# VHH binders against UPF0301 protein Anae109_0457, part 18

Target 1, 199 residues: UPF0301 protein Anae109_0457, of Anaeromyxobacter sp. (a7h7h6)
Amino acid sequence: MPSPAPSGLAPGFLVAAPALGDPNFAGSLVLMAEHHGEGALGFVVNRPGPVTVAEVLASVDEDLRRAAEANGRAGAPVLVGGPVQPERLWILFRPGGIGADAEGAVPVGNGLSLGGSRELLEALVRAPRGDPFLLLLGYAGWAPMQVEREVAAGAWVPLELEGSDLVFDVPLEQRWETAVRRLGLEPGGFLVGGGGASA
Below, E stands for the ipSAE of ESMFold2; O stands for the ipSAE of ESMFold2 at other seeds; V2 stands for 0.75 times the mean of E and O plus 0.25 times the DockQ between their complexes.

## First folded at step 7 (VHH; framework vhh_vobarilizumab_d1)

Design W3 (from U2 with S53Y; at its last look DockQ between E and O 0.59; V2 from the best seeds 0.00; counts 0 for: pae O 2.2 > 2)
Fold by ESMFold2 at other seeds, look of step 7:
Structure W3 (fold): chain B 199 residues (1-199), chain A 126 residues (1-126)
Amino acid sequence: as target 1 above (199 residues)
Amino acid sequence: EVQLVESGGGLVQPGGSLRLSCAASGRTFSSYAMAWYRQAPGKGRELVAGISYGGKTSYADSVKGRFTISRDNAKNTLYLQMNSLRPEDTAVYYCAAEPKYGSLFYSPSGTIYDYWGQGTLVTVSS
């Protein structure tokens, strides 16, 4: 089943430039899931919130929490994905056991899938493989042409999605710096250099 | 705090008509795209019809020309008018908001909830 062709920013990351002062996005790494004529959809992937995965799962079913705890998948924080719809729960995962085309899941690219249904959440937690997943509350949204203007103004630096390791394997506190280094910049140089990269 | 409740299902003969309704209770998600899905016995859930914010509609090939999706903003209600019903239309019909990704929510009070309906059964049989 064909997806619409993505624009040049999704799938991908946006790395917040040092001058970006908006409290919702300062120091953030944003995964871009959609970018098309109606705007863009993304998720901050390095901002922990006060709710744990265990708490969310327990509210669904105590047996679900227990299953996730048994394989070490319940202790992580739920991320603050952005300021839009802060009660909306999103599931970001690396499919293996349940497949990229599972009901309620949408492939993002490079082994990364997105969903937000109860059925998907239960399937991921109960699957024997223990596929990695994140829970996020809220999202980042851009109106048509808004993200393009912000990139052109230097608020964001795009980084290609070459794999899912920044989302699942790099510790939260290191994700922004790791992304900066993958752009070919030193984090100290990026912070003090302002508008450029050094060779 | 928001639930979607379907109604209007029932038993009809082939060639008959039904109108399904989906009402929101609690907060309204009128800025979301809305859709109807169906799940036949022993089958997966499939998209039937969608309506974007602003009213642009889309339909599965199997129902195009027979079914009409619409919304009434004054009543916060989504409709599916189903005409010329066939036995293969037999299914549980569900409404959803933003059907591409699902509609699961976690409230500040620590309660999980979703914006899927419970479903309404449509049976088309002689």
Scores: ipSAE 0.236, ipTM 0.692, lowest interface PAE 2.2, mean pLDDT 81
Fold by ESMFold2, look of step 7:
Structure W3 (fold): chain B 199 residues (1-199), chain A 126 residues (1-126)
Amino acid sequence: as target 1 above (199 residues)
Amino acid sequence: EVQLVESGGGLVQPGGSLRLSCAASGRTFSSYAMAWYRQAPGKGRELVAGISYGGKTSYADSVKGRFTISRDNAKNTLYLQMNSLRPEDTAVYYCAAEPKYGSLFYSPSGTIYDYWGQGTLVTVSS
């Protein structure tokens, strides 16, 4: 039997086109973690929510919050990853130190790993050389063939995942615009008119 | 908020059948993928069977054709029908929500919790 082909859209990004009107996804940059015959799984990576990383860590263990604050790792917002299961906590991280070997960590490709366990969260925060991580609540899900139809209809523009810098090094408010420029598009023209713009 | 309680374990003869149940309490149980894991003494937990919220099922190779996972969203219950049982199926069986990435949740009230059961023992006599 031949090996299965890799997913076409995962790992990768979907960049919301300006005409995308769904309030859950307007202006979003979505990291695609899975794409297969049963559907797709992704995370909005540029939408901050009202919960902070410090608040989540304190609910686990106050010493965990303090460890993260001492290293400047607790001040970020928890992201709104999507509308599905809005209480579900996800951890997206760039593995390196102790977190690279943690149970429940799943590689998604090109310097990104995904998890959602208490053990992983504690390992990432307590590691002496801390791996960068994001916390997200909820996710984006697609039924079979749904994401393919949405791309074909121009709702999303796929962008290759070349590394993890767009997720960890680019500020939240710049991520969508940076992704558009990496596609060879001009965000200003993309935003101001439909004529000649790409989606 | 969601709590998972397994039941239906027990002692059976090789070749016998057993049906496990996992009762869930809490909000939006039908919105989660569910799975059964098992753990024999001295071994790690292994995935046995999974079911998506859309009803798509998957199975470990060791149990394909013998075990059937199902869910009854009206009763908030997950099932594992286990047929043709073998001594190597002896383990504590656990149900879990969305087990691939872990099952950590953060409630609107500001508390962290897991969707993971306490387990039910299945013993298949040698």
Scores: ipSAE 0.406, ipTM 0.760, lowest interface PAE 1.2, mean pLDDT 82
ESMFold2 (binder alone), look of step 7: mean pLDDT 80; pTM 0.821

Design W4 (from U2 with S109K; at its last look DockQ between E and O 0.60; V2 from the best seeds 0.00; counts 0 for: unsure alone 61.2 < 65, SAP .688 > .668)
Fold by ESMFold2 at other seeds, look of step 7:
Structure W4 (fold): chain B 199 residues (1-199), chain A 126 residues (1-126)
Amino acid sequence: as target 1 above (199 residues)
Amino acid sequence: EVQLVESGGGLVQPGGSLRLSCAASGRTFSSYAMAWYRQAPGKGRELVAGISSGGKTSYADSVKGRFTISRDNAKNTLYLQMNSLRPEDTAVYYCAAEPKYGSLFYSPKGTIYDYWGQGTLVTVSS
């Protein structure tokens, strides 16, 4: 059996270039969960949708919605994670009390875990420590070599995953700009500060 | 769309064997992790066995060594071989498609759902 394909761009972020016009990805910050020889899997983490966490939890169990409201976790929007399987619910969380692989979740890296089961959702909502989590609908998928070609063409700029703060601590509307500045670029044209003689 | 249909359930004596099948329709069977769950009368649903898209298996402690999960991607079929059956194995057995991270869905109509089969009843009694 051949060695597992290297992760490459996962774990990590892809930062949409300003000229990227695809409505699914314009202005997006994408968390890359998998990247291997068969393709890639990622999630837009800065695009709010019209559905709230409270609405999803109520559809599961009204008691679950009430538990989330009691600890201030019900008012956030569900994110639009990407165009693939737009009804598929994903759970991204910063593990603590329930562990990184609890209820079938898998670590993504650097304090992030990903799952998508009812049992995980219930465990996170009821956890005593109140582990931070996001809900997302849909995902971004890439065929073999597709994401590599898009990066080479300048549609995306890779950013290393330094921690989970871009996903949980930076406000949604600031995430893309924050990511661009961490690359050493200016958001208005991907310019870097201080240029020397060319300026 | 993926559809899952279980078969092979029935009445069996303690110590007996049954082989459950789950026929999947659709083009994505080979890319999904698959699992068997069961629900005993008056109880919640529990995971019995899982198999990844690459063939890695896992089992609940209560069935380890007695049950074997397998898949035939060419036939789009998931199997559960159940040996040394006990009365506590009595349940409706469900097949589910569980992509690597799970298979929970939220529809535009506000309904949460999973990809699950209809179930097949296994009764073990002496």
Scores: ipSAE 0.397, ipTM 0.751, lowest interface PAE 1.1, mean pLDDT 83
Fold by ESMFold2, look of step 7:
Structure W4 (fold): chain B 199 residues (1-199), chain A 126 residues (1-126)
Amino acid sequence: as target 1 above (199 residues)
Amino acid sequence: EVQLVESGGGLVQPGGSLRLSCAASGRTFSSYAMAWYRQAPGKGRELVAGISSGGKTSYADSVKGRFTISRDNAKNTLYLQMNSLRPEDTAVYYCAAEPKYGSLFYSPKGTIYDYWGQGTLVTVSS
């Protein structure tokens, strides 16, 4: 059975507009994993934190760190996914070898799956195909109707999730401006001419 | 602060019974799947029983027919009724909230951990 088509903002991205002044989200690109009547769940995917993937893996098992380093999968920073539960570790991955429905994982859609278990982390690192993954600490949460009001107020611009390249293939520091260009906007104009923070 | 507090452990003879309780104060209990895990000294954690937010239960093969998981959402309390206890059931028993995506954490001190209570010891011996 195919995943049901999304009817809201998830799966998808929210691109922070210049009017968004909250320091937790200014300049951010947010992946929306859930959006329903009880609220929304998302992750900032362009903010590096001070912790590396290697450090997280070593805290589990030094052999796990070494396995990841041997395949070039340990050097990235752990991202700051948002201000809620800043110690909670999340795993975003592009399924291949372990599958989108692997134990401890939930498909987000369009080549992305989300999880947060030790078992999933170990499976991803040790899998022969080496599925790409990101680690994040914390998440962004919205109360009922909150994200809808923020979009209507111009704080966020929704962008469709067409694939996983923006999360895995675009360099972290280029993700926001790449998302702006995919909306048909110019990053400079978006900040200066169309929506600068002058007000 | 959200807490999971287990109680009801103790010493029991083989064939005996115990009921474990887990109070999940400060949490939206009714919306989470809940589970009991156990860990014998020097061994990994083992899932014992789970209960979905809707009340669907599951059990490890080793405890089927002997253990019953239940929940009282009005009291934010999870229970494990353990009957016909065996020496191999000796372990520290942990209550866990099983959020949809898992509950893995990485502390500022560089320690990875799952969200668990402190545990309650069950000892089955003559």
Scores: ipSAE 0.343, ipTM 0.735, lowest interface PAE 1.4, mean pLDDT 81
ESMFold2 (binder alone), look of step 7: mean pLDDT 78; pTM 0.799

Design W5 (from U2 with G102A; at its last look DockQ between E and O 0.25; V2 from the best seeds 0.00; counts 0 for: pae O 5.9 > 2, SAP .682 > .668)
Fold by ESMFold2, look of step 7:
Structure W5 (fold): chain B 199 residues (1-199), chain A 126 residues (1-126)
Amino acid sequence: as target 1 above (199 residues)
Amino acid sequence: EVQLVESGGGLVQPGGSLRLSCAASGRTFSSYAMAWYRQAPGKGRELVAGISSGGKTSYADSVKGRFTISRDNAKNTLYLQMNSLRPEDTAVYYCAAEPKYASLFYSPSGTIYDYWGQGTLVTVSS
């Protein structure tokens, strides 16, 4: 049997347990993009920030903002993806039509891709077909074995990535509750063994 | 805007050495993994060496033992010490924030920027 070093929280979600009190992660749903022997990388996908997609696009080019408005994609908030490198812009998208490799967009799995170049941003906004995307600032990181310990301590409940609907179709304020119900748990009343996250 | 500026390139004979510098003009340099890339004429850019925010280094096989990447976070400067240079090391050398697929940044002041340098030419020939 192959023995890749840590298996298998990415691709997938981590659902914050109610006991998780860290202000960066309380009530969060985290998309896990990488999980390996040197640690893990993920993005909070349900925490809106103060910046809108329109504001980011206008800073590039006012015509780019107008193009996004024409396809209804300028009004969404940029998400707070996590506390690490809070100025680093990430693009998460469902590559249904663009498919173009714009400076190293990489698959996450199960119909999700991750990038962060200006070229990719412009291509996604201007595409006639309009692949779904979202913008995030910052990310969540875990040291070696850290995420495994936090799951074992009950800070997070893993949820399989069954598709991209939690990221693109479920409203932000419903994502955590929807994820909890997909685990077969009740949002108002589940407990997992005590522990906090420190990502 | 935040800029990365490479310097230290030039003409050198085979077997010689050069030290490249990459000066960053913005804050938070210390929180990024950084890398050197190179691009020979008519070729794509290739990774040469990387260094994590914590100082862990990595190298392309073609340069291991000859090149050393380092960083000085107090000076916001990335370095590449290149020893035992060969004609096949001839290229424009670039610094970048790693991973390169996520090079785009949005500042608190509302400015979008790309953390990628302009390049410095290294020519190895007699």
Scores: ipSAE 0.296, ipTM 0.708, lowest interface PAE 2.1, mean pLDDT 82
Fold by ESMFold2 at other seeds, look of step 7:
Structure W5 (fold): chain B 199 residues (1-199), chain A 126 residues (1-126)
Amino acid sequence: as target 1 above (199 residues)
Amino acid sequence: EVQLVESGGGLVQPGGSLRLSCAASGRTFSSYAMAWYRQAPGKGRELVAGISSGGKTSYADSVKGRFTISRDNAKNTLYLQMNSLRPEDTAVYYCAAEPKYASLFYSPSGTIYDYWGQGTLVTVSS
């Protein structure tokens, strides 16, 4: 049988297993943006926070808030991307025609890009076609070899990133369960087979 | 990290002129959009003028026609020429850079951050 192609965990998803009790990550779906010898970087994409898109945009310019309201996404929550640098704002978006104005966005697999500049934020909000985007505060970080050990211990199940639909088209509350089903598992079975964490 | 050091502030009579400089250290100054902000006593920080990496300029209405932003990429320096100064221009002036891989921060108090210098005080006394 053919050997699988070598691959890292990024780009891709990590699906939290039921035994993962860490309150920062329980029930989470994590988008993995980087994975290398110095560690890994990812974003929880299914955990809403208390800050809204409207609040971020109003702090920049009230006209930006109004533009986002016109397309119905100013009331959406900013996601809690993880516990590291919880004030750092990240922008996850589909790079259909936006990105050149920002001059700082980097691709994350097919159909996703990651940025963090004011210029990018303004360009996405003012774009006539309203490309989808998410705002996140903070990120998840792993030390060298840490994420590999956590996967080997069964805390995470890797899921390949295929397009951007899990991030942009699946509602927040359904993302984890949808990811579990894409692994060929039933969410109920995933929960029934889980064990307790050691104290 | 971009390091920004402002200079050229001071005490000026109304109607006078002053030129501010911002020396930038970093990987490549020419890749950054740059701006001047100011903070008057008891007020929030406000945008005064901006200049893109390609040289396109913008100005707050309150300074349009009186202030000129410019950049010298060979010297890694941003300038603000301030003419016809008024007492309401009294403020600490900050230069700011939006880096190519910019990071925005949003605090619980609702503040967004960019790269900033320490500021240079401009006082226009009546």
Scores: ipSAE 0.027, ipTM 0.470, lowest interface PAE 5.9, mean pLDDT 77
ESMFold2 (binder alone), look of step 7: mean pLDDT 80; pTM 0.820

Design W6 (from U2 with L104F; at its last look DockQ between E and O 0.31; V2 from the best seeds 0.00; counts 0 for: pae E 2.8 > 2)
Fold by ESMFold2 at other seeds, look of step 7:
Formats: sequence, structure tokens, C-alpha cells
Structure W6 (fold): chain B 199 residues (1-199), chain A 126 residues (1-126)
Amino acid sequence: as target 1 above (199 residues)
Amino acid sequence: EVQLVESGGGLVQPGGSLRLSCAASGRTFSSYAMAWYRQAPGKGRELVAGISSGGKTSYADSVKGRFTISRDNAKNTLYLQMNSLRPEDTAVYYCAAEPKYGSFFYSPSGTIYDYWGQGTLVTVSS
């Protein structure tokens, strides 16, 4: 029988440590959606790309873009979710008027749902309550035991998922630092190789 | 841009066999998880079988032991070998790429697409 699946990192965040030099992940905050014996799947949630939400919506339906623009919901960048399948579009949202499993979406945990369909995107844009959402291109993938070894080596620091505010309410450029502070660390000390204690 | 074309459907007697094919073009086939779905008259689409990019397979309980999903990455082709066919297997069979969470893509040329074929009809009847 295969080993029991390790599930402690999803749902949750990985906070990139300063020593992580991989350009795909340096300075990143990663939302972990799956973690099991066959590996892990996550999304960088603080790295904007060159494509805007408006551009994606226009490709679906110009009227959809106009509806979202009129309500201020189209101006954000599409995030670079990671290096795997960089054309694959993902939708991360905070359900309110639309349900957590609406249009084939899957609940991730504690105020987050994940999907990747045209129907879901249309439903989110047209929903009366205007549920917040992010679009991401690509994802981060880990082979079996890979993410566990990277955490043990100090490349990532896990942070529990406590609500969805870090993904939807904290500005992109502040997400990593906010995550570090929620770990009980000072970002300055973390950046230079230790906690925030003075000598 | 990936296109999916199913073939191999037809009329077959109960207890018979068919092999469905799904030809994929465009991007490297080997990096995508693939699946077969079916839609019987008056019903929604249901998952029949899946295969990961690494070759791990899964099956709906109703077909386990009778159907085999496989892939030939050199030919960019997905297969479904269907044995011991029953009248309840009658459906239009579809292949799809990356079916979990949805199959939604935004190309470098600025277009949205999803990866579903147009289907091939399988009829199991005497």
C-alpha cells in the first residue's frame, strides 16, 4: 500500500524564505490547494502578470468585459500562478452570492473556492453580489515528497489559512510581508537571516 | 492550440467490444491529463475514465474491469478500450484535456479555449 498522504500543507500558504533563489518563486506567497501522497498543487498569489482581467473577459465576450468594467471589477492584473501550464486559466474566488461549489468550483477552505471554467467566470462577473475573484495563469506543482523536503530545507515557511483576506483584501505587494508578520516574524529579520530580535 | 477529435464509435451488440480513439494536435499531449466522458440520451455528461500525464488511471465504478484507458504520447492519441459492452453504455463519448476544475485556457494570441472533442456515438443494441 502507498504511504498515507501528507495533507498538512493544504489548504494553507507557503511563504518563500529569502534563501529561495528560484526566479519562479523568489519573494512569493503560495496558496496550497492540494497536498497528498502524489504531490502538491498551489498558486502564487502575489505576482502580477502582463495580462489584465479585462483582456481575458473581452476574449470571452465583449459585453462581459463591459459589465465588469462598469463595476470596477476588470482592472486587476491576471496573476502568474506558477510555471506549470502557463496558458491554463484559474479562478480563485470568495463566495458570497454565488455558492462555494457553483459552476463546478471546488471549495478550497475557509472562504476560498477554486475553479477554471468559462461558466464560472461568467457567473462571477454577472452575479448580483459581485463576489471577489482573482484570475491566475499557470500553477505550481510538486512531485511526491518534494514540497516536504523543501520545507524541511527552509525554502518555505508554512502559514495556516485563516480566512481569505490575505488573498483578496491585502494589496499584492504587501501579501508576502503580511504573511511573514502572521508567522510572528519581522520581515527585516527574515530577509537578513533571522527573526526580528535585536542584539 | 490543441484540437481533439474522437473516432471509433458505432453500433455493437451486447457483450461486444469497441476501441475509441482521440487524436490530439497542437501542444505536447504528454503534459496533459486526459479523460473520457459520456453523455447518454437525456442525461448529463459523466466521467468514464481518466489518465494522468504520468500514466496513472482511474475509472468510474460502472466501467471498472471492462474499460481500459490508455495513451500513446508518440502519436498524441488517447484510447478507450471498451469490452463486455452493455446497453447502458450507449452514449456519445467525449475526450477532454485537463478535466479537473475545468478545462479553461488563455492563449498567447489572446483567445479563450477549452479542450473538448465533438464526441463519437456508441450504440449497444441487438
Scores: ipSAE 0.299, ipTM 0.682, lowest interface PAE 2.0, mean pLDDT 82
Fold by ESMFold2, look of step 7:
Structure W6 (fold): chain B 199 residues (1-199), chain A 126 residues (1-126)
Amino acid sequence: as target 1 above (199 residues)
Amino acid sequence: EVQLVESGGGLVQPGGSLRLSCAASGRTFSSYAMAWYRQAPGKGRELVAGISSGGKTSYADSVKGRFTISRDNAKNTLYLQMNSLRPEDTAVYYCAAEPKYGSFFYSPSGTIYDYWGQGTLVTVSS
């Protein structure tokens, strides 16, 4: 008796629907990095937090902060990736100089890689080519069958991962709306608040 | 989940050698960064040596030149070769694994290893 194959929703995005009222996820765009029989792992990619990249780097090594400032990379906010382990650092990056499968990194697909080690952070900041990266604190986790039930209930709309532009090139405030439009939906259907009527 | 079992500890004279092993099970060993820690009586647990999934090693100053960390991904086994042992090396030695993707925390800052063995005692005495 084979179990269902992994990867139904990963790699990909989940777009929060209006029915999703959880304050951790309302209005969110979630990147799904893993989905398998034991659950799922994802990251909110459109919610800035109060911590800056400079602050994280300074806590590691002041020279690392200075390197990032010299490259204009220190002023960005660290994203709130989700409610689980809110002190745990994660790194999403668009590989180039250090490669998609560099030590400490796992390819997600379509020009996007994920890691969470000090060594990876240092490599990205110090690399001669400035590979784009985002820092996130915390993650979203789903128990077995949980994300499947939430999608079936209409809390999330899956969106396929097509390149990495939603993560690196689209401004934070526009990511959810851009994702909705890529699904062929109007953002008004997710923002009107008053609900529709049937006739 | 990774389960870790240490072996190879024992009583040894100063200047002697021991080789510790850590057998890993449950999940793919090759994707984890691994480390040895030790805890001497009356002291906190300290990092002894680390090895990344790609084989890059690091060592505490107190053991450089005397200890060698290595891994055999085909056997899912981590090793610590300990030479020129001294009485201050007496401790319980623990094998540890960093989870997939790593586990660096901003506050408190540092790498946290989520999987630990139960330890193996090394005693260095005359």
Scores: ipSAE 0.202, ipTM 0.668, lowest interface PAE 2.8, mean pLDDT 82
ESMFold2 (binder alone), look of step 7: mean pLDDT 84; pTM 0.856

## First folded at step 8 (VHH; framework vhh_vobarilizumab_d1)

Design R3 (from R2 with S52R S56E T103E P105G; at its last look DockQ between E and O 0.70; V2 from the best seeds 0.00; counts 0 for: pae O 3.7 > 2, unsure alone 55.4 < 65)
Fold by ESMFold2, look of step 8:
Structure R3 (fold): chain B 199 residues (1-199), chain A 126 residues (1-126)
Amino acid sequence: as target 1 above (199 residues)
Amino acid sequence: EVQLVESGGGLVQPGGSLRLSCAASGRTFSSYAMAWYRQAPGKGRELVAGIRSGGETSYADSVKGRFTISRDNAKNTLYLQMNSLRPEDTAVYYCAARTIYDESGKYGSLFYSDYWGQGTLVTVSS
């Protein structure tokens, strides 16, 4: 067995090796929100789903949908954050007018916060400053030592979280490729056969 | 799971009317927000009309004044009355049901569930 990956994969990204075959994670960029002795929690941030932000907001309150549409924040897709609890809605946002530790939110670090409450969603939509946010359904979870083994086996390459631009500013379709280049790798040269089957 | 079955589509002349139905099975119908969507050939799926569990309705600008959404909770059925039909209304019409709820937790726990029917074709042509 290869040595475990360095501790402290959160906050940070995992970049899927090109040969990673698991349909849930092939070609993915994963934001790591927690990593500790009990395991890890992450979100795929480059996989759009069929639901839009407008559809979610209309289900809560039509006035919320209208407010978001007026500020151009309702047309984005809700992302597929991972296979676990695919009905669970998560909110990633870039703190600004809403603080990083606002009610129902926990800082991920380096310009990102994570939450999942109705109150947070309403506050972000109604806030005058229009803090950027995105919505995800589901998440990725790892048991103790699981993510370390997967990194050691070559399924993932860790990338440090340096600000929030990969989550908010880089287009979805370019996020994986951009992350690979930030590792100092060429996407075409980033492995043939990146290790064994997914865990 | 919730199953949604649309009916009432067909061929109709411009200016005509159709009434679409969506029968829901499984969970309690009255707690869902319901909607009709449509998808014309070569286009994305678009919202036509919505109705919340409390009865509040909304409509796309393109159908406002011509279409009426309604629900009958006793029959677990959603309806779309379509009047003054135009060729531009030609599409597959889909019924959708949505539930959103939350509970407390470290990050909060907001849940969104989304169910769709298989669609019914409406063709408006002479």
Scores: ipSAE 0.233, ipTM 0.653, lowest interface PAE 3.2, mean pLDDT 83
Fold by ESMFold2 at other seeds, look of step 8:
Formats: C-alpha cells, sequence, structure tokens
Structure R3 (fold): chain B 199 residues (1-199), chain A 126 residues (1-126)
C-alpha cells in the first residue's frame, strides 16, 4: 500500500485572509516557489512597485529596452515580491520558446519557472516567441515551521497551482479576488464578513 | 550605498544658461547609468537626459539641442549644461544613478538598485 504523499505548499498560492494585518502582506496573493524543512520561499504577485520593466531593461542595455518595447512588454510595473532583499531581481515566466530551466532558471511547476540571471532576462526579451514574464524585487521568506503555523492560525488560505493564468493573465488588481473565488468563496464574505448579496 | 548631491540651480532669465552638477559618492561611479529628471510644480517627474556607463546619451525631445549631459568619471560628477532656458524648464532637477549587477547566488543573482539626489531648483522667469 503506497504511503500518502507528503503535503506541501509549493508549488501553490497563499491567499491572505482577513486576519492577516502585516502591511507587507495584507490583501496579497503569494506564489510559493519552495517549501521544505528549512523554510519557504514565495513572491507577492499582486503588488506593483514604482519601477517599470522598461527602467530595469534600460539599466541592463538600452537595446534590450527597445526590443521589449517593440514587443509591448516594457510598460508593466516591476512587482514588489516581498520585504526580503528588496534589491534582488527575480524573473517569473511562462516557458515556451526558451525552456523551463534555460539560463539557470528553475521550474516551479505547472507552467511557471523562476530565475534571476542577466542571461535569462536577455533571453526572454530577445526570444522570438515572446514568452510572458514578470519582474519582481525582493521576496517573502519563512523560517522552519513558520508558514505552517500561519496557515493553521488562519492567516493564509492555500490555493492549488493548477496553471499560470492567475500570474500572467489576470490583471494585478483582480488577482486576490480571483484567487478567493477559486477557493469557492466570495471576496466580500471572505474579507470582512461582508454582505451575502443575492438576487 | 550611493549618495548624490545636486548643485548649480538658481534663478535665471529666459535665454540664459545654467550648469547643474551632481556629485556622487560610494560605489564606483563609472559603472552607473546616470540621468537627470525634473519635476515642475504640480507635475509628475520626467526624464530629461541620460548617459550610460559607456557614454551613450539620450534626451527628451523638449530639451534636444539645448541641453547636454556629460560625466567626468575622474571627479565622480554628472553634469547638465542647460542653454537657451525657457520658463517651461522651471522645475526641481534630480540626479539619478542606476545600476544592475550580478552576485553569486541561487537562481542567478541579478540586483537592481536606483539612487536619487534631493534635487536642485531651477527657476526661469522674467
Amino acid sequence: as target 1 above (199 residues)
Amino acid sequence: EVQLVESGGGLVQPGGSLRLSCAASGRTFSSYAMAWYRQAPGKGRELVAGIRSGGETSYADSVKGRFTISRDNAKNTLYLQMNSLRPEDTAVYYCAARTIYDESGKYGSLFYSDYWGQGTLVTVSS
């Protein structure tokens, strides 16, 4: 009889519950990239920052910025991925033309890959297919057992990662709400015990 | 940590000239992309001119032919020569330095940082 698979939060999402008051995470949707005995690594995927993708690319190479603008990929904000190492640049992408582990990237699972190298950034911008990507500054980290305790305390509700559309296709301001609906909940009722609207 | 200090702003008549300076301290100046931005009262901050570490320059259309950005890596100083000034050039001018660099680390370790000065006021009137 096969033993049950160990449970884990990565790959997956954590949806901030109403009880979560930490200003770094209130109202956030977090993509979980790692979860193991030494802790967890995740990224807030719905919090825009003041820096644009164009500004980052221009700092690398002006021709890179121009290539991204030609493909309509330079105008998005760089996201605030979390409070840890706020200068560390991360790249989330939906692989297609360049492969899930190209240029040192690591598959997260279910159509998402994570990297942070200059070579990866250049490859994604210059690739002929135009694979979707996001840039993030900083990350969220959890010490051993910390995220498990926070979930048990009701601060986060786990949501399975069944695809990458929540990260790439849903607009930033709708991502938390959409995640709540995928849990089978209504955002108003989940967030504050808001009205049970009905027709 | 990089510190940027602007100077050279002031009151000038239309048609006049000013030269802004931005003194940089901290990390190696020559590796930074540098830029001047400005913010007029009630307006958003806008790019005026940029210069990359290799010396390539760029300018906003509104200042081309009138403003010249330059850098002196030996003095760790960025300059903006502003000629043929117009009342529309009135703004607080900010120096910015941007760097993107690699360090060892998991997933690859690309870092992006930007630094801003406190600004110097340029007023073009009368």
Scores: ipSAE 0.353, ipTM 0.716, lowest interface PAE 2.2, mean pLDDT 84
ESMFold2 (binder alone), look of step 8: mean pLDDT 76; pTM 0.771
ESMFold2, look of step 9: ipSAE 0.201; ipTM 0.627
ESMFold2 (binder alone), look of step 9: mean pLDDT 76; pTM 0.772
ESMFold2 at other seeds, look of step 9: ipSAE 0.149; ipTM 0.600

